# Designs tried in a protein design chat: VH-VL binders against q9yfq1. Part 3

Target 1, 117 residues: q9yfq1
Amino acid sequence: MLPVNPRDLEKMMRRLGIKVEQLSADEARIVLGSGETMVFRSPTVIVMRAKGQPPMVYLVGDYTVEKPREETAAEITEEDVALVAEQAGVSMEEARKALEESGGDIAEAILRLKGEE
Short names: E, the ipSAE of ESMFold2; O, the ipSAE of OpenDDE; V2, 0.75 times the mean of E and O plus 0.25 times the DockQ between their complexes.

## First folded at step 4 (VH-VL; framework fv_teclistamab)

Design ta3
Fold by ESMFold2-Fast, scan of step 4:
Structure ta3 (fold): chain C 117 residues (1-117), chain A 121 residues (1-121), chain B 108 residues (1-108)
Amino acid sequence: as target 1 above (117 residues)
Amino acid sequence: QLQLQESGPGLVKPSETLSLTCTVSGGSISSSSYYWGWIRQPPGKGLEWIGSIYYSGSTYYNPSLKSRVTISVDTSKNQFSLKLSSVTAADTAVYYCARVKWELRGYFDYWGQGTLVTVSS
Amino acid sequence: SYVLTQPPSVSVAPGQTARITCGGNNIGSKSVHWYQQPPGQAPVVVVYYDSDRPSGIPERFSGSNSGNTATLTISRVEAGDEAVYYCQVWDSDSYHVVFGGGTKLTVL
């Protein structure tokens, strides 16, 4: 089984009366039913159109899978991390973790790290 | 019809930055079907790919030149440019800009006429 | 660090067939493009994706690619075919456009 390069595929499809367009893409993202996203870096995008049929789109290339986007939390800035670390007297790592757990709520993060104070 | 034209200084001093611009006419640089690239050819030598750019700004560079090369695109002027830093006599070459048809695996379907850049004091 | 190897020169009599080879590891799994560069001119693509020709390129130009060798074949060679010919691939492993060293075709 030999791989079919884009041009060989185009030649084959042309003989079947299928119009083939090859597009260059920097990125393609497919959000799956699971909530995960397939991320393609610089894939080959092949669009095939036949009379009376919906278009067929093929993405060719390797992909990585990103976990589902967590429900939006308040944005956590480096300044917020520094403030929490300073106020609670903890490391930047601990402060970052507390802010993530509080959804970006600075007061709650400080309270969690101080243990009631 | 599509035309590519290189422009920039033909003489560059050693250690300085070589700067060239490619002006595209008769076609749009803002097209998903094409990459735009730079290729050079030292006198009497073969072709060497420098790098390619997509209109979004995404770049690919020759690993041997990567630390010295920057390619940029200006879609409002329909131009793309090359900067090669810290030049030496080994960078003396004819520099071509060219269009890559369909994708990075594609071929260079239109070339500029080339511009000779000499690196000397 | 993918490398394409071409013979430095090929000589052929007018009306005969010239064959220019391009060697590379597993090159048959890649798409090969061929460029003609007449003296003092910019390169022009003559064969792309192994075997296709651009509009305006004579049918005398053809290509093949299998195993470790791609070949540009020029039939019924004319004096005007004298040029340096370059093969080219995209190496997906290194994200690198690789050119062969070029073959000078001489028609005597």
Scores: ipSAE 0.005, ipTM 0.554, lowest interface PAE 14.8, mean pLDDT 84

Design ta4
Fold by ESMFold2-Fast, scan of step 4:
Structure ta4 (fold): chain C 117 residues (1-117), chain A 121 residues (1-121), chain B 108 residues (1-108)
Amino acid sequence: as target 1 above (117 residues)
Amino acid sequence: QLQLQESGPGLVKPSETLSLTCTVSGGSISSSSYYWGWIRQPPGKGLEWIGSIYYSGSTYYNPSLKSRVTISVDTSKNQFSLKLSSVTAADTAVYYCARVTWYRSGYFDYWGQGTLVTVSS
Amino acid sequence: SYVLTQPPSVSVAPGQTARITCGGNNIGSKSVHWYQQPPGQAPVVVVYYDSDRPSGIPERFSGSNSGNTATLTISRVEAGDEAVYYCQVWDSSSYHVVFGGGTKLTVL
């Protein structure tokens, strides 16, 4: 019926033990199960915390949807090079070359090296 | 753990600018949950709010002091500062810095010990 | 400009209840915070958002706020409660933090 004054609502929430924080954000991103990302520009973020309850986050603002990010080539680590060298029985240099050719794919690198045997 | 400490000259001449710095330790000034404020108290008088600042640089000033007040923040030093221009004897007071909880409308939960600034020739 | 009015002083005997008022037009629509300032010390918040207490503040400190008057109530007053008490609000119409003039509590 009657609209609740924002201050009255805040006092009521405080009385119930609910802590309310309003944050300013430049951007928010939510990665969906589909791989798509919801992108919010300058949204209002409201965080509510009550003892014994998980925090509740309310994100208010318009958003756009971005397509799933393209996978970049995996970083080649020294651990990966050592693993490939050990498993395929080759030098670290040969293992690194195979990993570079496979885009960091350990299984593919081993398969390529094993093809020689 | 969280501590605020005022620093700056304790004596300022009339017509000059009063300059104070608040150093925050045991916590970050770059927190989105808090404003940081200055409050003063003339000897034997009550508390008067000067202004508050958000780590982004956004400020709110006491309307009666707004023409003379500048508050700034230096997130790299974890400090915020007060400049009050054209001072007179009426600006003699203990100056406190404090943290404001829950955005601009909140309460002052941590205070510095205060520093007395006397305006005298 | 919004104004908060407090009585300049309140006296109470040890063990009794002190009530310190904070008057303001429609103050019940605002959130009131209360500070205790012992002589020579920085203020300490004792009640926030009308009636909540910070950790470490005894339960004998309580607050209420309705209509045109907010009240800080101190039960079973002790000598160590002697201080000046200030109420404070945020005035959303002018974006201004307003303090009351302070009430000196004397325990006789």
Scores: ipSAE 0.000, ipTM 0.538, lowest interface PAE 17.7, mean pLDDT 82

## First folded at step 9 (VH-VL; framework fv_teclistamab)

Design e1 (at its last look DockQ between E and O 0.13; V2 from the best seeds 0.00; counts 0 for: pae E 7.2 > 2, placed apart)
Fold by ESMFold2, look of step 9:
Structure e1 (fold): chain C 117 residues (1-117), chain A 123 residues (1-123), chain B 108 residues (1-108)
Amino acid sequence: as target 1 above (117 residues)
Amino acid sequence: QLQLQESGPGLVKPSETLSLTCTVSGGSISSSSYYWGWIRQPPGKGLEWIGSIYYSGSTYYNPSLKSRVTISVDTSKNQFSLKLSSVTAADTAVYYCARHTYSYGWYDAFDIWGQGTLVTVSS
Amino acid sequence: SYVLTQPPSVSVAPGQTARITCGGNNIGSEYVHWYQQPPGQAPVVVVYDDSDRPSGIPERFSGSNSGNTATLTISRVEAGDEAVYYCQVWDDSSSHYVFGGGTKLTVL
């Protein structure tokens, strides 16, 4: 197979009614069904259009995969832990564990420690 | 409806700089789909593309005019401008601003034009 | 540099078909746009991408492009079609918009 000049390919595609657009982008992100994200830095974006057809988009370049973030909890302060410990009548260690399990929700943590009422 | 309007002096002395502004109304100049161009027409003659600009500031110029042409954009004013330096009588023309796309295989038609403004270069 | 050649004028009787040609080396490989310029007015695109019509342009306006010739066809010509018509391409190799010299359509 002989090498094909990209310009010659674009001209041939135009003769067939296919439009090609090349874009430079700072970043592209594809959020997958798994929740993972493909991250492209400075990719080349190639858009191909034919009359009466949906456009096709190609991303050309290296990418990395970011995993979805774990659910973030509210910031848990020492004051929050102390309040839970005081109100529930438990140690600071027990209060911290309950607060962590409750996503930083003080009222929920207290309810867990006092039993389910 | 999007409209373009040229403005600027109608008389310029030889060797000076011709300066025109195009104001975009009824729409935004900050469009990823379109370029903004300048085209001129000497009296009784045909059309000549001068150059075009994207709202980010990227420019394309007619090679025969490139050394004398500067096109700029001000997105906060919804305007773009033409400067043509070292003018002569040959630069006397009606100057149009126009909208178009620039891409491989997209239509590159100038689909919206201003009314045009006559600029005469005379001593 | 790429050159587009148009006849300076075309005359046609009302109700007949006008054909305005735009000649260029291998122009069939380009997308051709056509503009109507009435006297004293700015150009208006009437056909783009060889044969497509903007919204609001009558179906009487049509275009074709093959080989070395693009053609603007105006069927059932009316007096209001009297104008100068320009063809135009984008030349990829020089990044240059090229216009034809214009064709004055006279409706007899």
Scores: ipSAE 0.015, ipTM 0.576, lowest interface PAE 7.2, mean pLDDT 84
Fold by OpenDDE, look of step 9:
Structure e1 (fold): chain C 117 residues (1-117), chain A 123 residues (1-123), chain B 108 residues (1-108)
Amino acid sequence: as target 1 above (117 residues)
Amino acid sequence: QLQLQESGPGLVKPSETLSLTCTVSGGSISSSSYYWGWIRQPPGKGLEWIGSIYYSGSTYYNPSLKSRVTISVDTSKNQFSLKLSSVTAADTAVYYCARHTYSYGWYDAFDIWGQGTLVTVSS
Amino acid sequence: SYVLTQPPSVSVAPGQTARITCGGNNIGSEYVHWYQQPPGQAPVVVVYDDSDRPSGIPERFSGSNSGNTATLTISRVEAGDEAVYYCQVWDDSSSHYVFGGGTKLTVL
């Protein structure tokens, strides 16, 4: 159990060969494997360091979870498809497919199409 | 057994650049566990850390000397070097190279030292 | 800059215990290392991380660190212990290795 008094915690941890540092942050973000992001506003950050061990960081505060930005599938516009088709010299269907595979990146789509030749 | 040995001129003129090299033997300087440092000691005085270097080239310098100090590493020669520019009589000292461990942000004691080399600044 | 303060000298009779102090603001929160430097020789670590001893260093050497003072204790002092002893820390705030001024231990 962490003592309520940060000073007491520091002293206790020091006896254990652990250095404790308390920091103030405006914001902290943790990107989870799920793609979600934990967002802490004005959290207290506690860093614990021990020799030969990676540091441990504790975030103390309320947090919200943000959903992964729906990659707004860059609305592949018909104009984009036409542009890619024209530049790469391919059919509209091929251009569309390339754009979809490139996440809507016109330049990448063109490069992909030209590289297949 | 790892050994450090300082080498360089023992006499430097004022305003010139002091140059020393530390040769590491018995082990590789390209270790992720160690920094390589320079410490000096004026005659009859205490120890002063000059700076340290990691095998990657990352350096830390004594703030009081930072403007005049350059430490470099040559992994191919298993050496690291010290340059101290614009020297004065105050820079007369025994210069030591030494190793200290590093792990996850911890900087430990200098556990291996060279024998030291006296550098005298005199006209 | 972080400053470590040592007494300039300590004298003890053979067989007695020598205590060398190293003062620093909240030094207890830092790991203190101690070096022995015999005359004309390079320093050697005798205590590191407050209280740990390197291999080959006699058990007579011990260290402690709390509050604002670190202490090197040398029990059963021998003539061969006569040297200058330095304390040292890494100051995280300034990224600086800091040495104390050194303490000359004289064995009477």
Scores: ipSAE 0.023, ipTM 0.673, lowest interface PAE 4.4, mean pLDDT 90
ESMFold2 (binder alone), look of step 9: mean pLDDT 92; pTM 0.939

Design e2 (at its last look DockQ between E and O 0.05; V2 from the best seeds 0.00; counts 0 for: pae E 7.9 > 2, placed apart)
Fold by ESMFold2, look of step 9:
Structure e2 (fold): chain C 117 residues (1-117), chain A 123 residues (1-123), chain B 108 residues (1-108)
Amino acid sequence: as target 1 above (117 residues)
Amino acid sequence: QLQLQESGPGLVKPSETLSLTCTVSGGSISSSSYYWGWIRQPPGKGLEWIGSIYYSGSTYYNPSLKSRVTISVDTSKNQFSLKLSSVTAADTAVYYCARHTSSYGWYDAFDIWGQGTLVTVSS
Amino acid sequence: SYVLTQPPSVSVAPGQTARITCGGNNIGSEYVHWYQQPPGQAPVVVVYDDSDRPSGIPERFSGSNSGNTATLTISRVEAGDEAVYYCQVWDDSSRHYVFGGGTKLTVL
């Protein structure tokens, strides 16, 4: 299978009755239902519009995944916090913070509280 | 209401360099969406693309003219220019500057044109 | 080098339909743009991407493109449509904007 250049993709999609536009962007972000965010730096943005359909947007490029503190905290249960506090010998506040920093991973939160790193 | 205006000498002697400037008004030449091009039309004949420039300085030239053409941009003056060296009578034409989008987009047409300026190559 | 072929002239009576062709090998795989150039004026794009109209262009201007022929169609031709019409593509292999030779539309 040969690689598809953006120009070749435009020609192929046109035969399907689809208009294609390429946009330049400094950044694109997709906030997922999990609360994680896909972050694209300098992506190629391709907008496609077919008759009778909403526009479709394609992002082409590498991305990283970020996990916001508010969403991480929302997925953490009070049972998790209490367990971390008990096992690490710390306050509920300290346990909650460590659990948030560990993305809800109880074992890592305990290790972080007991270690320097 | 973006407008393009060609300027430069209307008469050039054979073997000399044709120099034209296009001034962009009512908008910025510094745009990621557009290229800025030169197109010519000899009297009574059709249109010929000469070349285009992106505001960063990247250029694309008609292969048949590439050895004689230089296009440049001055973003601080909102202008781009054409130099065509070693001209002959065959280079007599109306010269247009025009705006177009990239090959990657909704359309790749020359959507805004200047009025054109006649350049005559004659001794 | 890629060549676009247009008839040099087309004559049409007022109120009738004009069809201006642009021939090229496998032109149906390219985006075709059409320009109207009235006498003594700069060209103006009237159809782009084969069949789309810029804002301000009447719907009686339409375009199609398949196989080896693109066509500009002007319905209900008026005297004001008298102009030279050019087709244009981007040739990716030579990285070159290519214009057809132009078709003079005469309304009589």
Scores: ipSAE 0.012, ipTM 0.569, lowest interface PAE 7.9, mean pLDDT 85
Fold by OpenDDE, look of step 9:
Structure e2 (fold): chain C 117 residues (1-117), chain A 123 residues (1-123), chain B 108 residues (1-108)
Amino acid sequence: as target 1 above (117 residues)
Amino acid sequence: QLQLQESGPGLVKPSETLSLTCTVSGGSISSSSYYWGWIRQPPGKGLEWIGSIYYSGSTYYNPSLKSRVTISVDTSKNQFSLKLSSVTAADTAVYYCARHTSSYGWYDAFDIWGQGTLVTVSS
Amino acid sequence: SYVLTQPPSVSVAPGQTARITCGGNNIGSEYVHWYQQPPGQAPVVVVYDDSDRPSGIPERFSGSNSGNTATLTISRVEAGDEAVYYCQVWDDSSRHYVFGGGTKLTVL
């Protein structure tokens, strides 16, 4: 569908009032509503712009679909909660909340709790 | 209401560096919608775009001035600055800072301007 | 480099219509912006994106752009309209804001 020569495409589109730019990219990612991510490696990127219209971007190349990282909800263990509570000097409830907000990251939870002081 | 104000020395010696700062008030410079630019006007002459900067630090320069121009942004101070090196009498002008947007890949008009500051290059 | 050409001056009697042209190669494919600069003042946008008007700018100001010429039209010209008017575009090829040479509008 696209001319082999990008310059020819550009010229043709300009006649139609469309500006065309071809770019090289190392990677392009599209996060889909499903949570999956389309990953293009070294795609050709074609940007088309027309007055009063949002730009259209074409990614030309093969792509893979990556599944959303199952956030292994790091099982917040009672031991983790106790550790955070002890180190941050807060209640077990506060520690638990901080851990939940930090995705189970003990260090981040402690930092959050200490920053609230 | 967003306002821009230029500041800096009004007199610069030849071969030295012209330095100006634009202070943004009434709004944040750290907006994804805006670029911040410098335009100059020699006495009795037309307007010349010098360059623009995005809050991230991305810059665009007038090709004729690129080798001598440095524009920077300080988000913490809500300011952006212009440095023009190796100045000559030809660099004598009123210097304006101004804001512009980008819509759909087009750079828009400068919609807000400072009042301008005269910089004279003289020995 | 992309060049915008304006007449150096335009004269009009009060109440008449002034037209200021801005010439450029295929300028119709670009968005043209117009600035009004009264003496000793900073420029103010009077028309942007060919024909759009900022809030606060009178309806007397209008713009058009086609082919190789953009035009700023000022109807019912008033004494207060006396200023230098500049056209401007963004040139994608050179990534450069380009101004016209300016047109001095004199109200007779």
Scores: ipSAE 0.354, ipTM 0.748, lowest interface PAE 1.4, mean pLDDT 92
ESMFold2 (binder alone), look of step 9: mean pLDDT 92; pTM 0.941

Design e3 (at its last look DockQ between E and O 0.35; V2 from the best seeds 0.00; counts 0 for: pae E 4.7 > 2)
Fold by ESMFold2, look of step 9:
Structure e3 (fold): chain C 117 residues (1-117), chain A 123 residues (1-123), chain B 108 residues (1-108)
Amino acid sequence: as target 1 above (117 residues)
Amino acid sequence: QLQLQESGPGLVKPSETLSLTCTVSGGSISSSSYYWGWIRQPPGKGLEWIGSIYYSGSTYYNPSLKSRVTISVDTSKNQFSLKLSSVTAADTAVYYCARHTYSYGWYSAFDIWGQGTLVTVSS
Amino acid sequence: SYVLTQPPSVSVAPGQTARITCGGNNIGDEYVHWYQQPPGQAPVVVVYDDSDRPSGIPERFSGSNSGNTATLTISRVEAGDEAVYYCQVWDDYSSHYVFGGGTKLTVL
């Protein structure tokens, strides 16, 4: 599994009758069956084609994974945490945990904390 | 059925610019699948590819002619054009327009040709 | 520049088989296309991608390509096959379409 630079690979493949084209791309995206997307920033794209075979495309570069867009969840603010802590008579740490478990719903977080007492 | 038709002057004086237009009918020139090419044939001689254009404006030229050739496309008129500058008697030929594809280093045949137009460079 | 070499002429009797060659270094690594040009007409592709026929081209037109030679074969030649035949490839090194010089098929 030895590394090769693209220029030398292109020359070797062309000698064997394999056509190689290197493309400069601003971005490449692979949308997975899961709904996630692999995002390549400024990748090197290498296309290889041999007579009688479908082309092969290699993406070379770093990528990140983006999750599919979902309906927004409630944002938890320090003000929300303070309100829950005050109303339920608990610490800020306990209030934050209850809010996180309640998806940002202040009333539900308070009820959970009061039900534990 | 898609058809190609060349048009333009049949006589051009030496040192002037040869200018031809190819009209595409029965289909759209704005196809992501196809390239549009010019090929010429001097009387009694063989075929020479001049160049090709993609509908977005990307061009490819025969290296032997590149310094004198401009190919352009007008998608609103469904046409593409050839300009060949500084002509001499050696540029006398039948000029054909034709269609082909390109995919990652592999070029297809010219599958549709116009009927050709003779351009004579004289006097 | 890459050169495709064809014989200038081939003569065959009606009903016989014509073979038209197209020579080029490692031409078997390329897809070869063949065009028929009847007198006074535009070329028409008769074989593409070495051995495939467009719709309307009879099966007696066939092609092969290996090593340094591609061949167009016309079996049961008819008078209507009299034409000039061109081979053609894309040349990677010069980055352009290359045509052979043409072979005039004469039906005796």
Scores: ipSAE 0.107, ipTM 0.630, lowest interface PAE 4.1, mean pLDDT 86
Fold by OpenDDE, look of step 9:
Structure e3 (fold): chain C 117 residues (1-117), chain A 123 residues (1-123), chain B 108 residues (1-108)
Amino acid sequence: as target 1 above (117 residues)
Amino acid sequence: QLQLQESGPGLVKPSETLSLTCTVSGGSISSSSYYWGWIRQPPGKGLEWIGSIYYSGSTYYNPSLKSRVTISVDTSKNQFSLKLSSVTAADTAVYYCARHTYSYGWYSAFDIWGQGTLVTVSS
Amino acid sequence: SYVLTQPPSVSVAPGQTARITCGGNNIGDEYVHWYQQPPGQAPVVVVYDDSDRPSGIPERFSGSNSGNTATLTISRVEAGDEAVYYCQVWDDYSSHYVFGGGTKLTVL
């Protein structure tokens, strides 16, 4: 249980050989293994460090969980394929392949086809 | 083997800017494990840390010198540089570049040093 | 500002043990690093993180750190050990690398 008073916490931890630092952050994000992201807005950050130990970070504040943007596989539309094909001077099939490889990013697809990447 | 080498003018006039460059060889300056620092030593005196820079450009400066010091990094050249403005005789020193590590919230020792270069401030 | 205090000089006979101290407020909570600087040469780290030795540094060099004092111990001192030794810490409060004043080790 963390003491309510940061100064008391610091003193207590110091006795244990633990250095405590309090920081203010505008935002903190934790990307979870599930792909979700915990987002803290204006959290208090408490960093605890001890020799020979990995540091511990406490985020104090409310947080939201954001689901991974389902990369909606940008439905490569026929219009997108046509645009890439026209801009890169390649066949529709080649354009489609490039778009698929680029995750639907038209600009990246064009760059790939033009040999700039 | 990683090596550091200081280069720059050995003589600077008072009120001018001291400029030095440290060239890193045998390894990349763009390592996430290391900071790159400058340390100086006036003749017959002790060591003084000037500042350090991360490859991203993040810097730490000695508070006593902060107003006059600029450290920069050029990853393309594998170099980092020191500028010290408004120099006086008190800035006469051997200047060293060195690297230090940062791990698990701790800054470690300067484990690799250049040979140092003497910079004399004189009219 | 955080201050590290070293004795200006230590003298020891060959084969004996030299101890160089570095004093600082609660220095035991900080990692202490030690440098050897022979005359006219760049410093070389001989002990880092209180007690670790870099490769190539003889086992005669050891470090300890507790309370308000860190100590560099050089056993079986040789003539080649004559140098100025500096302790160093990172001060988190001021974000500042701090060096001690240096200790000149003279081998008699």
Scores: ipSAE 0.529, ipTM 0.785, lowest interface PAE 1.1, mean pLDDT 93
ESMFold2 (binder alone), look of step 9: mean pLDDT 92; pTM 0.938
ESMFold2, look of step 10: ipSAE 0.082; ipTM 0.624
ESMFold2 (binder alone), look of step 10: mean pLDDT 92; pTM 0.944
OpenDDE, look of step 10: ipSAE 0.525; ipTM 0.785

